# VH-VL binders against c7peq0: the designs that were tried, part 3

Target 1, 252 residues: c7peq0
Amino acid sequence: MHNKIYNSFIDRKAKGIKSFAVLIDPDKVNPADIADLAAKCTAAKVDYIFLGGSLVITNHLDECVQQFKTLCDIPVVLFPGSPSQVSRYADALLYLSVISGRNPELLIGQHVLSAPAVKKSGLEVISTGYVLIDGGAPTTVSYISNTTPIPSDKDDIAMCTAMAGEMLGMKVVFMDAGSGARKPITESMISRVASQVSAPIIVGGGIRDAEKAYLNCKAGADIIVVGNAIEKETSLIKEMADAVHAAAPVLK

## First folded at step 16 (VH-VL)

Design j2
Fold by OpenDDE, fold request of step 17:
Structure j2 (fold): chain C 252 residues (1-252), chain A 120 residues (1-120), chain B 112 residues (1-112)
Amino acid sequence: as target 1 above (252 residues)
Amino acid sequence: EVQLVQSGAEVKKPGASVKVSCKASGYTFTSYYIHWVRQAPGQGLEWIGYINPEGGRTTYARKFQGRVTMTADTSTSTVYMELSSLRSEDTAVYYCARHRYDSSGYFDYWGQGTLVTVSS
Amino acid sequence: DVQVTQSPSSLSASVGDRVTITCRSSQSLLHSSGKTYLSWYLHKPGKAPQLLIYEVSNRFSGVPDRFSGSGSGTDFTLTISSLQPEDFATYYCQQYTHFPWTFGQGTKVEIK
C-alpha cells in the first residue's frame, strides 16, 4: 500500500505497458474546467494525473487534488516545483532531485527543509532523479532552478546522469525539457538512457502531438507527461493517450 | 459563538431548483470551508461538496456534478447551495457544516438543517 | 468510496447505562502518517449535529468525559459510560482518511 504508485510504475514497465500522464498546474488551471478535464482524462484512460507547477503563487493544492479525487479514479501524483508542496490527499509524491544540475539546494538542500512536512503528510514518496534537458530555449524550470540543462545533443551525459541517479537509489528517472520547451527530448537521447537504466523513465516537455508521444515510447520512455499542449487543446488528450497505449499493446 | 444558521424548509416539484442558504457568524468567514451534507429519510449522511468562501472555489461530489452550485457572499457571510433538476430522491434534510483546513476533515460546527421536499 | 457501517442501527437504554456503538469501515482508516481519521457526531431532530470525537479518541471542546472513542484499522467504538437524559439521540461516525469522506448510517439511542 505504501508503494502502490511506484509498484504500478514498475509493474507496467515490466509488462511493456506504456503510460500517459496529464500534467496540471494547480495555479494555472481554471477550477471550472477541471470537471470536463477529468471526464476527458477518464474517457481517454489516462493513467496518471500529475499535479504540479514550477511556481508557487497560490496554495490551492489540496483543493485541486480533492477535486480530481472526487471527479475521477485516476491516481493523482504530485509533481511539485518545490519539495514542500504536499497534500495528504494525493496518491504519491515525486520527490525530485535535480541531478542534471549542480545546485546543492535542488540536490538535497530543499529536501532537508521539507522532509518533516513530507513525512508528516504520509504520502508515498518516490525518489526521483530529475534530469533537465535543453529544449532550445530557457524554460521556466531552468530559470527557476538556476541550473544549466543538459544540452539536447549530449546523449551520453544524459545517460550517465540517469545511471548515477539510479545507482544512488533514485527509483524513477524523469527527463524533462521543461514547460514551454520549444524542442522536445530526442528519441536518441531517450534510447540511450533507456539502454542503461532499469528504473521507470518519465519523459516530458515539448510534446505537442501524438506521433512524438508514440515515438518517445518506442524509444524507451515508460511514462509520457504532457501539460501545455493539452491546456491549449484538450482534444489531444485522447489522441496522445491512444498513441501511448498503442506503443505497447497489451496482450489479451 | 460560532453559528451556522440555515434557511427554512422548502417544497419543490420535480425538475425545479432549490437554493438553501447558510449564514455564518462568530468567526472569520473566509478562514473556513463550508461543506454541504444531506440526509434522506432512513439513509445515512451524504457529502455533497464544499466551497472555499475565500475566492469561491468549489468541489462537488461526482454524483452532483452538473446539478449543484455553491456560492459565497462575503459581505453577508452567507453560503448558498443550489440544487437543480430536483428529483424525489433529493428529498432530504440538507446541512451546512464548517471545516477548518488544518483539521483534516471533521466538521466542528453544523447548521440546524433545511428540509427539502420534492414531490409531484 | 469507503463504506462505513454502524452497529447496531438502534438500541434502547436507560439512564445510567453503559452504551457502546460500533463503526466498521470497508478499508483501513489508518493513514500512512500514522493518524486515523474517524469522528463521531451526536444528532437530535431539528438540531444541528454536534461533534463529539475526532481522530478516533479525541474529545471535542465541551464534550463530557462520559463520551470516549477507541479503535483502530477498520473497527471503531463510541462509548457512553453512563447515559444521561440529554444523550438520547442518533449518533454518526465519519471517516475522513479517504476522499471523499463518508458517514455511517447512524445509531439511534432510545429510552427504554
Scores: ipSAE 0.745, ipTM 0.884, lowest interface PAE 0.7, mean pLDDT 93
Fold by OpenDDE, look of step 16:
Structure j2 (fold): chain C 252 residues (1-252), chain A 120 residues (1-120), chain B 112 residues (1-112)
Amino acid sequence: as target 1 above (252 residues)
Amino acid sequence: EVQLVQSGAEVKKPGASVKVSCKASGYTFTSYYIHWVRQAPGQGLEWIGYINPEGGRTTYARKFQGRVTMTADTSTSTVYMELSSLRSEDTAVYYCARHRYDSSGYFDYWGQGTLVTVSS
Amino acid sequence: DVQVTQSPSSLSASVGDRVTITCRSSQSLLHSSGKTYLSWYLHKPGKAPQLLIYEVSNRFSGVPDRFSGSGSGTDFTLTISSLQPEDFATYYCQQYTHFPWTFGQGTKVEIK
């Protein structure tokens, strides 16, 4: 059970199945809307709920996790802006190292500080290479971390970064254009990374329609993460989920 | 001494609503979750949901979603559970119970229960 | 949801008897933290339920030594070493490892 979520990533990838994840910020979501959201996610056969915010101002994480765990059977994966954002009630934690940057605090420093709490939580910990890509808008992550994202047109840099992360033992690669991204990650970049990385590839940021979600999957993404677009229009959940699930893997 | 004191028995018609109160004392009201659990005649305990008195955030079981509303009044240290669209199957003793968050979820103190009877 | 099943549903016993109640969960209640989140409650008609045991084997404050809990994984036991008159009641186990939290169906301990 300790590797249940990660194993699901690996198994689905091996089978050529593409996955759709809905990203929810515990601090921004209205508790009154969670029931409806959970129902829509269930109906759309959403594969994962990602919970996380760049700034956890309030301690609503536990309650948010508990509410989703109560209202649906979708795995809840923590996608924290800080390693300290943990809840034992979640199914797993993406333990993010910002490998696209050169901030030692985001590489290992914050992890050292959060390690005892994470260990105590008993969560499945999935070591994740977080690759921040320039989405045309400043992100909270880039601002807080004082890190420069990889330029959107530098496919080789992204590829080499992801390769390095994998070779260092990171189990998952997360390419993110960031919250509120104006430009999503290009298919060419995704393909370039996917051609050299065997680890599951998560892609998020700036995905606004089903077509882009589908194309990213065809390019080599294993998991598509969408937050902002769904917040604006929850009806997109079904459309995007269907598109992702209809996508076939690219040959590596 | 920690105490949870609930309101008295209620008799309601089908389709009506009932609001049960749970007054807490003997501890810091906003530091613990309050859960509601019911027991129908001859049945076991059924979890309804819970509220965090601090901020009033709620979580309800799927079965009760859309029919139950929990609220908290910090000024009186009282939690309320309102159940609407009552049915005969809702006839039960309803309990409030304190959840010690730092102990990860057992109910250390309970109210005495409130009988709600739904009959035509 | 995780199902919790108690055995037996009811039993008759005399004062002084050793009583054993079993609780079985549909999934392991062992959390990856190493803790197992199972509790036991005593409930008498017209009264508030009372917490007896938490985390499988820890007696709650004020609970007599004759009550003990044991078990691991999916199988748990509440034992009353010497039944007292005040112990005739219905007993419930509750898991709180997995959301939503769930109760066993109860075990009624009656006087023989």
Scores: ipSAE 0.614, ipTM 0.836, lowest interface PAE 1.1, mean pLDDT 93
Fold by ESMFold2, fold request of step 17:
Structure j2 (fold): chain C 252 residues (1-252), chain A 120 residues (1-120), chain B 112 residues (1-112)
Amino acid sequence: as target 1 above (252 residues)
Amino acid sequence: EVQLVQSGAEVKKPGASVKVSCKASGYTFTSYYIHWVRQAPGQGLEWIGYINPEGGRTTYARKFQGRVTMTADTSTSTVYMELSSLRSEDTAVYYCARHRYDSSGYFDYWGQGTLVTVSS
Amino acid sequence: DVQVTQSPSSLSASVGDRVTITCRSSQSLLHSSGKTYLSWYLHKPGKAPQLLIYEVSNRFSGVPDRFSGSGSGTDFTLTISSLQPEDFATYYCQQYTHFPWTFGQGTKVEIK
């Protein structure tokens, strides 16, 4: 079977099962702490490890993937800051186009340059429409992308952006407030997007506690991604995973 | 000429630890991973883990987590593998082997081996 | 971990014989890139192991033509077309498609 990781997104969504992903930046994580982190993720039954950062050296990425592969059985999915950041040891790559923005380099330009390396890597490539939502402060991605994030109260703009991405062939929608966001994406916006797209919806950025993770799932998110709060306190992994796994599907 | 020269044989009691050295020469030390592989009597080769000498980052096989520690000294181009809480099953010849940072994954040059015997 | 099993565990042969050693993997070693990552090593007691073959069939620098590798998927072979006195050794296959990388248990070739 092709598309093993994407099919897991689809199969879990079809069963109403919500997924929890832990986002780890290889450049920020202390290598000595990866064993403890992998053990905590395993004990909490985390569904995916997302690996990504803005400036990742290739052999650091390979080493980080290999550590997780030796320490646990959780799928490793690349969430790169650049489309060219790949590792053949990972399970899949989220190939992100910043569809919420108007920067042609982040829409397709960097992808043209990286595509030969991505193809050579042999990774499962998951076309992902990245929708940047205003998290209450400028972020690294908003500065680098030269993109105005979608305002946090403009649910219809986020919805139409996601709909267009799906119609243009994006297999996954990733709604993100950005790392370091002061506030997470509203449940209202998640619900509006979820009502109009059938693609799996990943939600991240600014999620600081298990209650918000649960409420985002109730609003229609399929996969919850948390990075910053877990960097600060790894004990939150269990609480957040439990909350995500306990969430009921949103009514359609 | 690429060489990996290991320390001499050791005899240890159960519960002790052993530290084996592997001195590299003939190439740029920080451009290759150093792996450790062992062979118990009558058994095949078993991968233990590796170290990246550039920065000292390590990856260990699941079986050896918590018992193995690898370090590198770039000033002497030497890596060390320390195995603790030794058991009789750890009796083996221990090899170091190098692997280029590319994605190939095969070992082109090996050390001569170090016999570690664990007995009462 | 991906298991790799060699057959036979040992064999006896005369100089000049054709020798074939089999390596079977518990999972396909065909990577989605189209490459297959399997290597063969020669090991003599008291000496360092020596790389013979990488990526199924590529001879490493200085390896004699009598050594060849073949196979695909889960089944691979090392062939020594005309056994020489220096070829008595234990031979190992190694897969490096799936991390962690694993070795076969070895095949000892004894010269009669």
Scores: ipSAE 0.483, ipTM 0.778, lowest interface PAE 3.0, mean pLDDT 88

## First folded at step 19 (VH-VL)

Design n4
Fold by OpenDDE, fold request of step 23:
Structure n4 (fold): chain C 252 residues (1-252), chain A 120 residues (1-120), chain B 112 residues (1-112)
Amino acid sequence: as target 1 above (252 residues)
Amino acid sequence: EVQLVQSGAEVKKPGASVKVSCKASGYTFTSYYIHWVRQAPGQGLEWIGYINPEGGRTTYARKFQGRVTMTADTSTSTVYMELSSLRSEDTAVYYCARHEYDSSGYFDYWGQGTLVTVSS
Amino acid sequence: DVQVTQSPSSLSASVGDRVTITCRSSQSLLHSSGKTYLSWYLHKPGKAPQLLIYEVSNRFSGVPDRFSGSGSGTDFTLTISSLQPEDFATYYCQQYTHFPWTFGQGTKVEIK
């Protein structure tokens, strides 16, 4: 039971299935809109709900998770801005280490502090190498961590970073241009990383249309994460989900 | 002493709305969720949803989404449940129950129940 | 949704009798934390339900020792070791491992 979500990542990747995740910020989402959002996600066959915010200023995480768990059957995966953002009601936690940076607090310091709470929660913990890519705009993560993201044109650096994360035992690589990114991650960078990493690759940040989502999948992304674009226009959920799912059709 | 006291029995026509109150006392009102559960005649208990009195955030079961509204008044330590578009199937005893924050999912204290009868 | 079924629906017993009520869930109630979230309630007509047991086997404050809970996974039991006059009531189990939370249909314990 402790590897249900991770196993789903691995199994889908092995089958060439591409997955679509909707990112929801518990601090920004209007609770009144969650029912409709959950329904749309279900209708679009969204594969995962990622819940997480860069700054959890209100303790609405539990309630947000519970609400989604009540309203849909989509797995809820915590994507926290801080390791302390945990809820025992979720299906899994991406335990993020910012390996693109050199901030010891984001590499291991915050994890040491949050470890007891995470352990107590009983959540499936998925060790995740978080690779921050320059999206053309400062992100909350970059600001809080005082870390410099990998330049968008440095494919080799991204590749080596992801490789290192995998070799250190991280189970998932998350490449993120960040919330509000002006530029999504390039296909060349994704391809370069995918050529050297066997772990599931999650890609997020700056994806605004179905075409880009599709192309990122073709480049080697296993899971596409979209937040801001959907928050602005929920009608994109279906289009993007369909595109992602079409990127690698399941062999019948 | 912890107490949850509910409003009296209601009789409504189909299509109408009913609003049931639950007044809490004997504890810190904003430290517990208030849940609503109903029991139709001859059936088991059915979870409707809950409200966080602190901030008023609500979570409703799918079945009641769009028909139920829960609100809280911190000044009077009272929670309300309103159910609209009533049907005969909504005939039941409705209970409020408290649930401690982040500690459990059990209901340690309940209201006495409110009978709502929907008949033409 | 997780279905919860109690057995029996009703039973007749005398004061001093040992009473056993079963609750079965359609899905395991074991949480990843290792805890199992199953509760038992006593309910008399016209009164507020009362919590008896939480997390399968923990007695709530003020609950007599004659009440005990056991079980794991999908099968759970409430036992009254020696039935007292005040114990004639309807009993309900409740799972709160999975949303939405669900209850059993109830077991009415009547005087023989």
Scores: ipSAE 0.867, ipTM 0.942, lowest interface PAE 0.5, mean pLDDT 94
Fold by ESMFold2, fold request of step 23:
Structure n4 (fold): chain C 252 residues (1-252), chain A 120 residues (1-120), chain B 112 residues (1-112)
Amino acid sequence: as target 1 above (252 residues)
Amino acid sequence: EVQLVQSGAEVKKPGASVKVSCKASGYTFTSYYIHWVRQAPGQGLEWIGYINPEGGRTTYARKFQGRVTMTADTSTSTVYMELSSLRSEDTAVYYCARHEYDSSGYFDYWGQGTLVTVSS
Amino acid sequence: DVQVTQSPSSLSASVGDRVTITCRSSQSLLHSSGKTYLSWYLHKPGKAPQLLIYEVSNRFSGVPDRFSGSGSGTDFTLTISSLQPEDFATYYCQQYTHFPWTFGQGTKVEIK
């Protein structure tokens, strides 16, 4: 089926249904705990498993995807940290461009190199505009290197970045505060972006409690992604999933 | 010459466990997955799971979760499959089969099979 | 799980006959990559199963030319163009497009 995962994003957005994704790093997760993790995600009605992070052994990704496929029916979406994070057993690939930066390699360069392998994999490829957000002022060196995150109080920069990405053909916008972020993305910025794009909006980074997940959804996020907080405490899965799902209109 | 040689037939009582071995030769043991597949009398083939001998990582079919354990000994190039809490329905011939990493998922070489009979 | 069903369940044939075995999948085996992942195996009692065909139509190394595979989507065939005495066996198809991988129930080819 073409575009099955992307169609689920847009169908749920059209219905006002918010989605919760759990981000798992294949190299960090303890194999002995995967069955319990899958059971918790199933019980909480988690909508997607995002797999991504460091890969130590080439076949770890395939094995992790296959484990989740035997343990639950939740779609598995790749969120690659490197060009080698491709598995034909996954349901889709977020093929992301760092549109918030000015580094040509992160914008398109790595994609030129990886495209033949990505095509050969047969994965559903979801073009994703990745917008990196941070708190505090950018440094002059960070700005000049074109790797500086958008400041957390520059809502219009984030909005224009997402608009441009959508106009250029990005199917999804991923607003991310980054791994280990001290400050999550503000509801103000999410709302500003959501007012100007029709593409599904994924929000992640620094989300540590159910209230923030809920507020991000009310601000216009369509998909909430949590990794680090869940990694530390898997009991949070149910709380956060409930909060995300409660932000949707109740069906009549 | 690639060979997979399995241990001999077993007779077990319900509730017991059985451990079947599969000794590999003629190739680089850690470069290939070993899968286990069984065939009950009068039935087709049923996939049980696999082990990656490099690091011992396993994936088991949902039906066998909690009852099957696979291990590998790289020093002897041998894979073991242990099935616990045996039932009469577990009576079958158990095969090991090789799957090359990066291949599409077909099994190029198989063991000769091990009959496990579960009877009171 | 994706079901794969073979037809017939058994057949009787003579040496030299052309034999056709079918395999039907409950879902399309066409992967989004454009590849179709279906294999055929030969199995004789007391022996290890042997791979015959992979990716629908590719003969495995050492497999005689009389074995051929074809098909697409949900419908596949194994053809033995001129049956030999060593070909009396049970044949299995296996899909490996969708994980977990699954096998057909088998087709027994017997001496007439």
Scores: ipSAE 0.499, ipTM 0.796, lowest interface PAE 2.9, mean pLDDT 87
Fold by OpenDDE, fold request of step 23:
Structure n4 (fold): chain C 252 residues (1-252), chain A 120 residues (1-120), chain B 112 residues (1-112)
Amino acid sequence: as target 1 above (252 residues)
Amino acid sequence: EVQLVQSGAEVKKPGASVKVSCKASGYTFTSYYIHWVRQAPGQGLEWIGYINPEGGRTTYARKFQGRVTMTADTSTSTVYMELSSLRSEDTAVYYCARHEYDSSGYFDYWGQGTLVTVSS
Amino acid sequence: DVQVTQSPSSLSASVGDRVTITCRSSQSLLHSSGKTYLSWYLHKPGKAPQLLIYEVSNRFSGVPDRFSGSGSGTDFTLTISSLQPEDFATYYCQQYTHFPWTFGQGTKVEIK
């Protein structure tokens, strides 16, 4: 039970199955829209609901989690802006260390502070190497934490960063161009990382259409995360999900 | 003393709507969630949904989505549950119940119930 | 949804009797935190339901010692060690580990 979500990542990856995750910001989502969103996600066979925001201003996390858990059977994975954002009602927590940066607080400092609460929650904790890639726009995380993202054209840096994370024991690599990214992560970068990392690779940020989602999967992404594009056009959920599910990984 | 007092019994026709009230007293109104649960004749209890009186955020069960509306009036410490497009199957006793969301998941106090009868 | 089934649906007992009611869930109610979220309620006609037990075995404030809860996983029991006149009522179990929250169908304890 404690590794149910992570095991699903590993199992699906091993089988060559690509997964689609919808990212929802608990602070931005209109509660009145969640029912419809949940229905669309269910219909599209969305694999995961990622709940998280860069800044949790309001304490709506529990309510948001509960609402999704009530309305659909899709696993809810917390993707918090800070390690302190936890809910016992979620299925898992991506415990993010920003390994692309050199901010000690984002590497371990915040984790030390949040550790008791996280442990108390009993939530499945998935150690995650968070790799921030330059998406052409400053992210809230980068701005607040003064963390410089990896340049979009530096595939080797991304690769080495991901490798280091994996070798340090992080179970998942999350490459993110950030919310509102102008430029999504390139297929070349994804491929480069995937060639050297065996851990599940999550890719998010700046994905606006089904084609890009598909191509990222083909490049080596195991899980595609989309937020902003879906917020603007919910009809994309089905299209993107189908594309992701139809994608096969590059043979290693 | 914590009390939840509900409105009186209702008789409605199919297709109509009913609005049941739950007046809370004896505690800080906005510090607890209010859930609604119903019991049809001869059946068990069925969870309908809940509202956070602070801000009015609601969560409804799938079965009631689109037909139920919960609202809160902080000035009167009253929560309302409105069920529309009533059917005979909606005949039940409806209860409001208090839930301390952050610290517990049980219902520590309940209203006395409101019988809603839907008949042609 | 998690199904919760009580047994028996009804029973007759006398004052002073030991009464046992069982509740079974369709899946484990054990949360990853180690807690099990199962509650018991007493309900008399025309009155508000009353919380008796929460988290399987914790008596709510003001609940007499004669009420006790036990169980784990999927099987739970409410025991009244010595039935009192005021205990004749319908009892319900409720799980709140999984959304949506669900209840048993109830057990009516009647006077023999």
Scores: ipSAE 0.854, ipTM 0.937, lowest interface PAE 0.6, mean pLDDT 94

